# Designs tried in a protein design chat: VHH binders against o26223. Part 307

Target 1, 191 residues: o26223
Amino acid sequence: MKLLWTSQHIKVTVHIDGKVSKMDVLEAIKTRRSIRKYQDREVPEELIDKILDAAMCGPSAVDERPWHFIVVRNREMLEKIPEVHPYGAMVKDAPVAIIVCCDSSLEKIPGFWVQDCSIASQNILLAAHSLGLGAVWTGVYPLEDRVEGIRRLFSIPEHVIPFSVIPLGYPAENPGTRDLFDPDRIHLEKW
Below, E stands for the ipSAE of ESMFold2; O stands for the ipSAE of OpenDDE; V2 stands for 0.75 times the mean of E and O plus 0.25 times the DockQ between their complexes.

## First folded at step 21 (VHH)

Design Z42 (framework vhh_7nfr_2; at its last look DockQ between E and O 0.60; V2 from the best seeds 0.00; counts 0 for: pae E 3.3 > 2)
Fold by ESMFold2, look of step 21:
Structure Z42 (fold): chain B 191 residues (1-191), chain A 124 residues (1-124)
Amino acid sequence: as target 1 above (191 residues)
Amino acid sequence: QVQLQESGGGLVQPGGSLRLSCAASGFTFSRYDMSWVRQAPGEGREWVSWITYGGKDTWYADSVKGRFTIARDNVKNTLYLLMDSLKSDDTAVYYCARDAFDLYSEHGSPFDYWGQGTQVTVSS
């Protein structure tokens, strides 16, 4: 509905009375797109809390839960991210960004933190979408230039590894749905 | 205006070496990841190598790994491709390209600016 946003071409709804229309999980997965243009509109702290709750619901290797999240709303900090991330220009236009990090001191099985933080990052994208927000995963790890730049910019300790930077906000674009299903990628019983 | 100018191509014998250069102007070179891409006659374009804006990370196509080295000089605004142990299959036009989109882009065309290319021919 247009009632809660500026475009009637987007079927995401949050009712004024606090009741929300559920988005089916398969619909969320199939309709989520990377959103790089955002309205000049704040994202309530309540929605960020819901997104981070969802991020932490993912499975992790031996339940190690190695993730930490930096929530960035400060305009000056958001404007500096493109200086250390060549393709993060949209981050300075976002009302908020979430940096997904690994605390390596929490690893129980070495090296599986990448899968763990990838799961958390994807959950952030899906949760944001289900709440009527748009987001995009900008890559940090494993690129040393980006890891070093983000670590320096946000004073991240050496044992903590920045994994992804995810700007989000109310979307100002609609790139549409893609048909990516490819039956040739499916193998029954054996390769 | 963004400009990418390749040089250093030519005729070389198998097993020989060449150094390609790409002079960049019209943008802040040190803030962009860069690639080399090649196109053999009658073939599509093949990505060859990639380097991050600070030069710390490099990747190579399997066909050139161990033989080619990508490098950049952010003071001279120049991208390089050092080609050793050249084979006839390396014969192609080599392009310098500026990366436009992140690795997790939902776009199939990751480059926004290309040079005019330099011909590399490996004789038999």
Scores: ipSAE 0.333, ipTM 0.716, lowest interface PAE 3.3, mean pLDDT 88
Fold by OpenDDE, look of step 21:
Structure Z42 (fold): chain B 191 residues (1-191), chain A 124 residues (1-124)
Amino acid sequence: as target 1 above (191 residues)
Amino acid sequence: QVQLQESGGGLVQPGGSLRLSCAASGFTFSRYDMSWVRQAPGEGREWVSWITYGGKDTWYADSVKGRFTIARDNVKNTLYLLMDSLKSDDTAVYYCARDAFDLYSEHGSPFDYWGQGTQVTVSS
């Protein structure tokens, strides 16, 4: 079944002039795409701070907030990430990456940290998009090789679990938009 | 240049066993997840098995679970598929594929390179 991607070009006019046009929430969600190509341009620290602020605004089980974030700008380290993350090839081309981690010592209810870190990761993606950046979610947990690889590379303690690696940068591609709405996935009152 | 070459296919009776090999070259094999994919006549490609780059995690299709074992030797740059208790329904061309599966990919194939395949025929 050839899914005919009808590329409706939603022109996200990123006005280059210093005014970050604020996307509304629905626009950000609907127009967000995984971006794997980046410009040779640094991301200001201010934008990373905003993204991290957003990452910490999501709900968590019993408000446990188990997440930690490693911000990686060092070129050598960015170039090493693909060695332990096979699908992280684009990380070497990004000016910055955020590694989302769980401190298991902060977990109050077992197992919900995955949801918590997922929410944080998604907020990073949405925030990045709303700020005119591109990002992609690269999964680390629960793959043991990737978890151990990232842990070793960044000297992450045993009680802390790397969850995702998210490279960020100004986008050098425009994948277009997708319509993912499926009414068959909606059930009214019962299955 | 990335190369994948499958071998070990052949004719086997039901209940028999085969061992497939895939020789990899042209890239750092130990840094990539690998998969086996098969295609039966008239059917689409079916994902059979997956293994992480370090070999710590594996996945199997329900159709082969408990019968097939995926393994790798990163020193020899070789991927393996041990197939036991073979059935007629296992008859297919088996491909070795380098896994480019971005778990959150929004487009494309989860594989970026394929071998030429090796024929496995299970028949009495």
Scores: ipSAE 0.527, ipTM 0.803, lowest interface PAE 0.8, mean pLDDT 90
ESMFold2 (binder alone), look of step 21: mean pLDDT 82; pTM 0.825

Design Z43 (framework vhh_7nfr_2; at its last look DockQ between E and O 0.69; V2 from the best seeds 0.00; counts 0 for: pae E 5.2 > 2)
Fold by ESMFold2, look of step 21:
Structure Z43 (fold): chain B 191 residues (1-191), chain A 124 residues (1-124)
Amino acid sequence: as target 1 above (191 residues)
Amino acid sequence: QVQLQESGGGLVQPGGSLRLSCAASGFTFSRYDMSWVRQAPGEGREWVSFITYGGKDTWYADSVKGRFTIARDNVKNTLYLLMDSLKSDDTAVYYCARDAFDLYSEHGSPFDYWGQGTQVTVSS
């Protein structure tokens, strides 16, 4: 980390939050919400590394681990995502986005990559939440318009399938917790 | 200033056909997914069909599948619903609606703008 001083007395710091709050896993699952408004505040590379580490901890079919991640911080690229993703408007306002992709050449059992990349995507959301960030899963697969648009925009080869675009940043909203428990969805012993 | 204007409704016999259109203005039409929604007398609104912004993905309610076709023309900024094999149950006001929220929306309504509607009446 470095601190720079100028004759204008301007500080430039790389903010690394030295306090990593531990969050109970059940609390994280129950309190995570989709966050679409972000502070004008950079997300340190250290936090992105932790999030991607968590993404890769998920199980996958026969340990195939078919996921690849594109980390997008470039403002011009973030601003282009809404051109090919009509409901990704918040992506242009995010300091960073992660694109979760499947490399089909890594599949060992065809067709399970959707589950594998879904697990990675959910882990990104939970890890971001636990680190004090907000994120939202914007859908790409299986919509052909979105898959083709994202693939073209990021020069993704045809054997690689963009699955989700996840913008993230320090939250500028708090939508609160929802009570979604429904006992009628629970069946004992049989349907 | 977003405007959606439906047209093409009318009175038809059972088994007949209609083509609805929706003229869009005040926004970049080709960047939005679109839907048709209908409301029968005394009923709530029912989603009918959906099309992605580029037109490559379409979905239909089970009640209209195989009989209705959604399409769009991004050069003319127009959404279409071709209705074939019409039944009495299809009698409703049909609305063109702009999808506002992504697949994983936590909002109660996915639509932020829709038109005034066009009446379709299938006489028994």
Scores: ipSAE 0.169, ipTM 0.609, lowest interface PAE 5.2, mean pLDDT 87
Fold by OpenDDE, look of step 21:
Structure Z43 (fold): chain B 191 residues (1-191), chain A 124 residues (1-124)
Amino acid sequence: as target 1 above (191 residues)
Amino acid sequence: QVQLQESGGGLVQPGGSLRLSCAASGFTFSRYDMSWVRQAPGEGREWVSFITYGGKDTWYADSVKGRFTIARDNVKNTLYLLMDSLKSDDTAVYYCARDAFDLYSEHGSPFDYWGQGTQVTVSS
C-alpha cells in the first residue's frame, strides 16, 4: 500500500492585482515557515515599511519598546554578514535584511528586552509571510562572537545589542507546512 | 572539499587524560562554529561540546562539564578537546563536526560535515 503523500500545495494565491489578500492571523501563524532561498527580485520599500510597522506593534515590558531596526539593502554589507554569522549564509542571497537591536538605555526592567525583541522579530516573520515574502530568524544574541561581529560590521554602539538578523525576499522554496501541536505540553490546572 | 580529520584517541585508564585534535581543511575554519559529538556502542549520538567561531563562547554537556575543555586555533585550522578525569562512560567514537546550528531550525541536522571519528576507550 503506497501511502501517496498528497503534498497539499497550499496555493498561496498571490493575487497580482495589488490587493494584498488579507491572510487570517491564525493562517499566517500556522503556515509560516523559515525561508532561506529567495528570488532575484527586489522587495518594495512599502512592504518593508509595513513589516516594520508590525514589528513595533507588539507588547513590551512596561511599554519600554527598546527595539531598533537596521534595514540593510547594500549588497556588499549583505555579503559580509555570513562572515560573522555562521548560519547567515542565506543573507547574501536576500535582497534585504532587518537587524533587530535593543537599546539598553531604554530598558526599564532589566532582562525583558530579550522578550521584547523576540516579539518584534516574530512579528517581522509573520508580517513578511502575510505579504507573500519569505524570511528566517537567525539568532545573534546571546553568542558573543556574533554580537560583536554584527556590532563591528554595522558600527553599532556598545549600549545597543544586536539581537537577530532576518533576511527577507520573495520565496524561491516551499518547505510545506507542519503540525507542531503537542498535547503532552498542555497541563490543566497542575503540572 | 570540506574535510575534518580527528586524532588523539586511544586507550586510557579511568582518571586519565586525552587530547583530541581535529584538522579542518577545504573551508574558512575561522568562520564556523564547531562541535564535538560522541557515540557510544549501542547508543545514539551525544552532543559533547560547542565553541563559536571566535572561541568566545563554549558549551558543555552536563556529563562532561568540569572535565572537558573545548578549544580552537584558527591559525592552525584545528579544533581541540581536552579530556580530563576520564570515566568508563566516556568510551565512544568522538567526532568533530562543523556546526550549522540554526537556533530556529525547522529541519535537518545541526551539523553539515563530520569527520571519520576517533575511538576513545576508557578501561582499567
Scores: ipSAE 0.509, ipTM 0.794, lowest interface PAE 0.9, mean pLDDT 90
ESMFold2 (binder alone), look of step 21: mean pLDDT 81; pTM 0.818

Design Z44 (framework vhh_7nfr_2; at its last look DockQ between E and O 0.65; V2 from the best seeds 0.00; counts 0 for: pae E 3.0 > 2)
Fold by OpenDDE, look of step 21:
Structure Z44 (fold): chain B 191 residues (1-191), chain A 124 residues (1-124)
Amino acid sequence: as target 1 above (191 residues)
Amino acid sequence: QVQLQESGGGLVQPGGSLRLSCAASGFTFSRYDMSWVRQAPGEGREWVSYITYGGKDTYYADSVKGRFTIARDNVKNTLYLLMDSLKSDDTAVYYCARDAFDLYSEHGSPFDYWGQGTQVTVSS
């Protein structure tokens, strides 16, 4: 009995008529995948603006909002990122990347900036997905070589910490969906 | 072509020391994170140690922490594993692996290239 794995084609109905169909938030969360292959197609600035708006809508500790964003479109710079980020190979193929950073001078409570920047990074991924783009979170912090590499490459001041590099583009792959629900990770009232 | 070649394995008594080397070629060694992985007889592959491309960060499995030291020489294109206070449980084939680890990977292998391995046997 050949178990025909019916690849459920997630019909991303890209409505041609420029109206980005509003993706349900739960759908966006559940169907989002890391995308590492991109079409040879530019991402409109309008979409990047929407993504960055979403990135800034997350909560932060005591509303410190320590995040900064570097938008990188320059091909030469995109091609240099893999030199200081070993898992950043796909960045050279993306039309744009966002570098999420923390300004430590804005931090009010020590250590929470990691959570803040993580929330911002996740919102970037979800927003990109909802807009028909693919993206992947490549970690920079806390690896010192990567932090320093990105810092030097983009002339980031010492008080600003690069946190993640997120390449974005129209997807050229479809990894499918995953079910990550694990009831063993749920505890009722007590551990 | 990417090549990794391990050396330095052998027979050693418990409490002894060994130094493994991995010679890398066919790629820009200084741009890649590297790991040591071992496989004991009848067991799966176990991650042992990790080092970033610049050597600034190192990580160890709990089983080897405090006993093993990972290092690299980017001029010589060589990865090292210094193993002290060896135990019988350290007996395994040790592999050098080029790290392709995606911290947020949803699929795939954390390593893209491996050496042939070097045998380490700890026995009285």
Scores: ipSAE 0.471, ipTM 0.783, lowest interface PAE 0.9, mean pLDDT 90
Fold by ESMFold2, look of step 21:
Structure Z44 (fold): chain B 191 residues (1-191), chain A 124 residues (1-124)
Amino acid sequence: as target 1 above (191 residues)
Amino acid sequence: QVQLQESGGGLVQPGGSLRLSCAASGFTFSRYDMSWVRQAPGEGREWVSYITYGGKDTYYADSVKGRFTIARDNVKNTLYLLMDSLKSDDTAVYYCARDAFDLYSEHGSPFDYWGQGTQVTVSS
């Protein structure tokens, strides 16, 4: 039984395996934005643990769960990412980044790992948002230059494929919400 | 100051070939992804091709796939577009652009610097 969650939900009573969310799930999905500017403020390890727990809750092809995560806090390593990732310049300004990887030895159905790691990556974004953090998914796979560069920089073995780099931190910008609903994309019964 | 200078355009018959070049200066060329973009008169800009900073990944619009080849020389700081089997619909100003492409970005421009363009005219 974990009583630590009581300190995070000061106004409500919760069971230890079910805490009251401070943000409705639909609200989280609708209001999450890519955040590329971060405060000069450390992100506690406890929050990273919660984010990675959420990342691993996603479904995967035949429950293969091929994902691995590299947590990067070292300033010198974060500053080197732009050398191998042209769009990763904001990563040098983040207090932490998470690299989502596929361990190909865990694949049970070839090629579905992309969907699996995409699910984990989106869960990281939503969990970070729900905890008051901002994040952005920067693409690595399938671009060979980026895959090779990230693999080299972080000593990732050949059977492990870096999929995404997700910098995160307390936001220093507020882009606001977007209304992206397009009913022309909805087809009833057939195309 | 970032500068991109296209060259190699001109008038060509249908079925002909041209090679466009883009000389880059004012930045570390080998650290940036690059694209070719074209604009026909009275039309919006159309992405043509993309190459990653090391040259290992190339992508093409369906309208040019199989006919155009993008390449780069990171020693000479030059981007290329080899255009084969040209047809009238390829008539446009072709721009070299520094690509800020990211797969899942919701913000920012995909191209942060542009060349002046070079005219390609295909007529019979």
Scores: ipSAE 0.372, ipTM 0.749, lowest interface PAE 3.0, mean pLDDT 88
ESMFold2 (binder alone), look of step 21: mean pLDDT 81; pTM 0.817

Design Z45 (framework vhh_7nfr_2; at its last look DockQ between E and O 0.62; V2 from the best seeds 0.00; counts 0 for: pae E 3.7 > 2)
Fold by ESMFold2, look of step 21:
Structure Z45 (fold): chain B 191 residues (1-191), chain A 124 residues (1-124)
Amino acid sequence: as target 1 above (191 residues)
Amino acid sequence: QVQLQESGGGLVQPGGSLRLSCAASGFTFSRYDMSWVRQAPGEGREWVSYITYGGKDTFYADSVKGRFTIARDNVKNTLYLLMDSLKSDDTAVYYCARDAFDLYSEHGSPFDYWGQGTQVTVSS
């Protein structure tokens, strides 16, 4: 199947003797790894849009959807993140990072925002992986020093809680897959 | 070069107290999380305590919680471990380590620089 560029400035890709490959969801879940080394290569805005769309598809407590996302591409800002987030050192080498935040004014059930933002963060990792990108979830909440540092750096108001910083880019490493299935964690009917 | 130098170890009776210090140089100490890690004879290394770079968050292994206190002085570039109610299974070499505890990583080393260690011996 072949696709050609159209006159309406619609981006059309051409694949000779093939099809656009899409990753099966179970394969994506099983093969996703934390990626901390990135190519010096820009990530198109279209891919970030797809990733954020996926992030917002997750369920949330009573549909409260408390998440907000800060997309960081500015080199100076990316280079400052390690000053307030020690584990986030690889962020300075990433072409882009996404900060997942909770707007506490959107909470309908207090305290469930952690689960909500965790769901969004994991969806970001899976969506990035499915698009040929690598990412890693670096922890911010609940460490007060990290929360305060990120909030200060990005002018995040007090009612908004930075939850995670997720650098992403085309991977420059391949850690391989892991087999982490442990049948002893499965309990039938009772503990 | 990054340097971490522990001191304050020694021989102490059960129930006694010690204060360990770790002098840091060669990096901006106030920008890094820090940990204490220990190794008893014939054992692997065991994480003991962790403090964030500004000192607002502290965490302890269950085996020392309530007895040990981690602290830091970012003006003097010094990390501390205040050890109270010492018991024989606290006997170990104690190491100061530069730490970036990652809450959600699948792997990786939480420590990139280590001190020389200081011996703590609690007599039976």
Scores: ipSAE 0.302, ipTM 0.708, lowest interface PAE 3.7, mean pLDDT 87
Fold by OpenDDE, look of step 21:
Structure Z45 (fold): chain B 191 residues (1-191), chain A 124 residues (1-124)
Amino acid sequence: as target 1 above (191 residues)
Amino acid sequence: QVQLQESGGGLVQPGGSLRLSCAASGFTFSRYDMSWVRQAPGEGREWVSYITYGGKDTFYADSVKGRFTIARDNVKNTLYLLMDSLKSDDTAVYYCARDAFDLYSEHGSPFDYWGQGTQVTVSS
């Protein structure tokens, strides 16, 4: 008996009528995947603005909000990112990338900026997905070569730390969904 | 064509030292992170060490930490593994691997190219 794994095609019904169907937050979280292939299609500025708005809505330690964002659309710069980021090959194929950075001068409590920038980065991914875009988190910090490479490439000041590079675009792949729930990782009251 | 060629393996006594080399060609070596991976007889592949493309960051498996040193020469397109205080448990084929690991990859191999390997035998 050949168990035909029916790949349940989650029909992302992209309603053609320009109304971005409101994806609920749980759906966005559960269905989000890393997208590394993009269509040859520009991303409207309005969508980037919405994504950046979402990126700034997360909590931060003592409300320090240390994040900065570099929006990169220049093809030459996008093509250079893989030179200093070995796992950023897909960036050259994306119409736009967001570099999430920390201004260390804004940090109030040391070390929490990593959490803050992670929250911002995740919100970018979720917002992109909810808007019908694909994105992937490429880590920069804490690898010194990558941090310094991105810093040099974009003339980032020393007190500003590049944290992640997130290419975005209309998806040209569908990796499907996965179940990552693991009850063995849940402990009740005690370890 | 991407090529990786390991050398420097051999027979050594416990407590001895070896230096492995990996000659890289067919790609811009200085733009890629690199790893050493080993496989003992009857066992799976075990990651040993990692180095970033610029050589500023290095990482080691707990089993080799403090004994092995990974290094690279980007001018010579060569990856190195200095192995000190060798143990019988270090006996394996050692592979040089080009790192393709997307830290946030949901699927795929962490490495895209491998050498043929070099045999390291630690025996009395």
Scores: ipSAE 0.509, ipTM 0.798, lowest interface PAE 0.8, mean pLDDT 90
ESMFold2 (binder alone), look of step 21: mean pLDDT 81; pTM 0.814

Design Z46 (framework vhh_7nfr_2; at its last look DockQ between E and O 0.60; V2 from the best seeds 0.00; counts 0 for: pae E 4.1 > 2)
Fold by ESMFold2, look of step 21:
Structure Z46 (fold): chain B 191 residues (1-191), chain A 124 residues (1-124)
Amino acid sequence: as target 1 above (191 residues)
Amino acid sequence: QVQLQESGGGLVQPGGSLRLSCAASGFTFSRYDMSWVRQAPGEGREWVSYITYGGKDTRYADSVKGRFTIARDNVKNTLYLLMDSLKSDDTAVYYCARDAFDLYSEHGSPFDYWGQGTQVTVSS
């Protein structure tokens, strides 16, 4: 149910359904777990759009934003990922996967794209979690066997480097929260 | 049933060489990353070396870099560790291990299956 108000200067659309659900950012960071079991339940395109919007909000070296994303929903393609990724078995069971890639033609400073794509990948995990989804970061780069396998499977061109494969869906497991704070890792003023 | 069987250990002089083998069965060997792990008497287990499922990527602990070479033969389902310039500090039981969890695992151990080990003793 939308209310539409018009004027000579602007068109306004207002969402009036009212319920907005959000998770505090510190809660999201502290409670996110790798989820490898998913319900047989479709993930709406709207949620994928929100996740990718969040992925692109991260900082990057000299604002180069070298990332590209392949959204994979096709069952045949998802079922082939374990053939080229030894630890990608859960990807075939996911309703959707996101492949985070670097377009090397967008690099401004060579070699910093790894940090850039890592930031985008972590934002995907956090955003998915905040939306009630579970996800896991499966590693591709820097392992040559995995990079070439994923590139071949998805017809990724030579100047584009697949970095991570992130299957996601509504979780079918709950690993619980971990208490990982370690004060011995904190150094004041010097080592 | 997953089975890993190490062989090739023995007694060698300092500066000598050995080649360890690990015969794999009960799983698709060519689809798994593999590691060598060692345990000296009274010590915890120490990761030694790692190789990706296709063999293109290898990694080594600092203590063995330049002296040890990991390799695999995906036709024979065999993992190898070529050890050169052996030192007394290399004395240990050497285990073949299958990497179970991805690089970003939230689990304490990356390995799900181990061999029984083969003893390497370096003494004068």
Scores: ipSAE 0.257, ipTM 0.663, lowest interface PAE 4.1, mean pLDDT 88
Fold by OpenDDE, look of step 21:
Structure Z46 (fold): chain B 191 residues (1-191), chain A 124 residues (1-124)
Amino acid sequence: as target 1 above (191 residues)
Amino acid sequence: QVQLQESGGGLVQPGGSLRLSCAASGFTFSRYDMSWVRQAPGEGREWVSYITYGGKDTRYADSVKGRFTIARDNVKNTLYLLMDSLKSDDTAVYYCARDAFDLYSEHGSPFDYWGQGTQVTVSS
């Protein structure tokens, strides 16, 4: 008996009528995938603003909010990012990328900025997905070559640390959904 | 065409040293992170060491930490693995691999190209 795994095509009904159907938060989290192929279509500034708003809504250590964001639309700059980021090949094909950075001068407690910027980065991914966009987290920190490469490319000050590069665009792929739930990773009261 | 060619393997006694080389061609070597991976007989592939494209960051498996050193020459398009204090457990085919590790890849191999490998045998 060949168990035909019926790939339930979760029809993301992108209602064409300008009303961004409100994706609930659990749906956004569960259905989000890394997208590395993009349509030849511009992302409206309004959507980027919404994404950046979401990026700034996460918690941070002692409310330090150390994050900064570089929005990159320039084609020449997007094409240069892969030169200093080996896994950023898809960035050249994206209409826009967001570089998440930490201003170390804003840190109140040392070292928690990584968590803060991670939260911001994840919110970018979730917000993008909820808005019908695809995105992928490309890691910059803590690899020094990548950090320094991005720093030089975008003239980022020494006290500011580039953390991630997130290309965004309308998806040109559908990787499907996956179930990542693992009960073996759950411990009750004790390990 | 991307090519990776390992060399420098051989028979060595326990406590001995070897230097592996990997000659890279067909791509811009200086733009790619690189790794060494080994496979012992009857075992799966084991990651050994990693180096960033600029050589500023290196990582090692716990099994080789303090004994092996990864290095690269971007002018010569060559990756190196210096192996000191070799043990019998280091016996394996050693592969040079171009790193394709998208840290947040949800599918695929962390490496996109491999060499043919070079045999390292540590025996008394």
Scores: ipSAE 0.553, ipTM 0.815, lowest interface PAE 0.8, mean pLDDT 90
ESMFold2 (binder alone), look of step 21: mean pLDDT 81; pTM 0.815

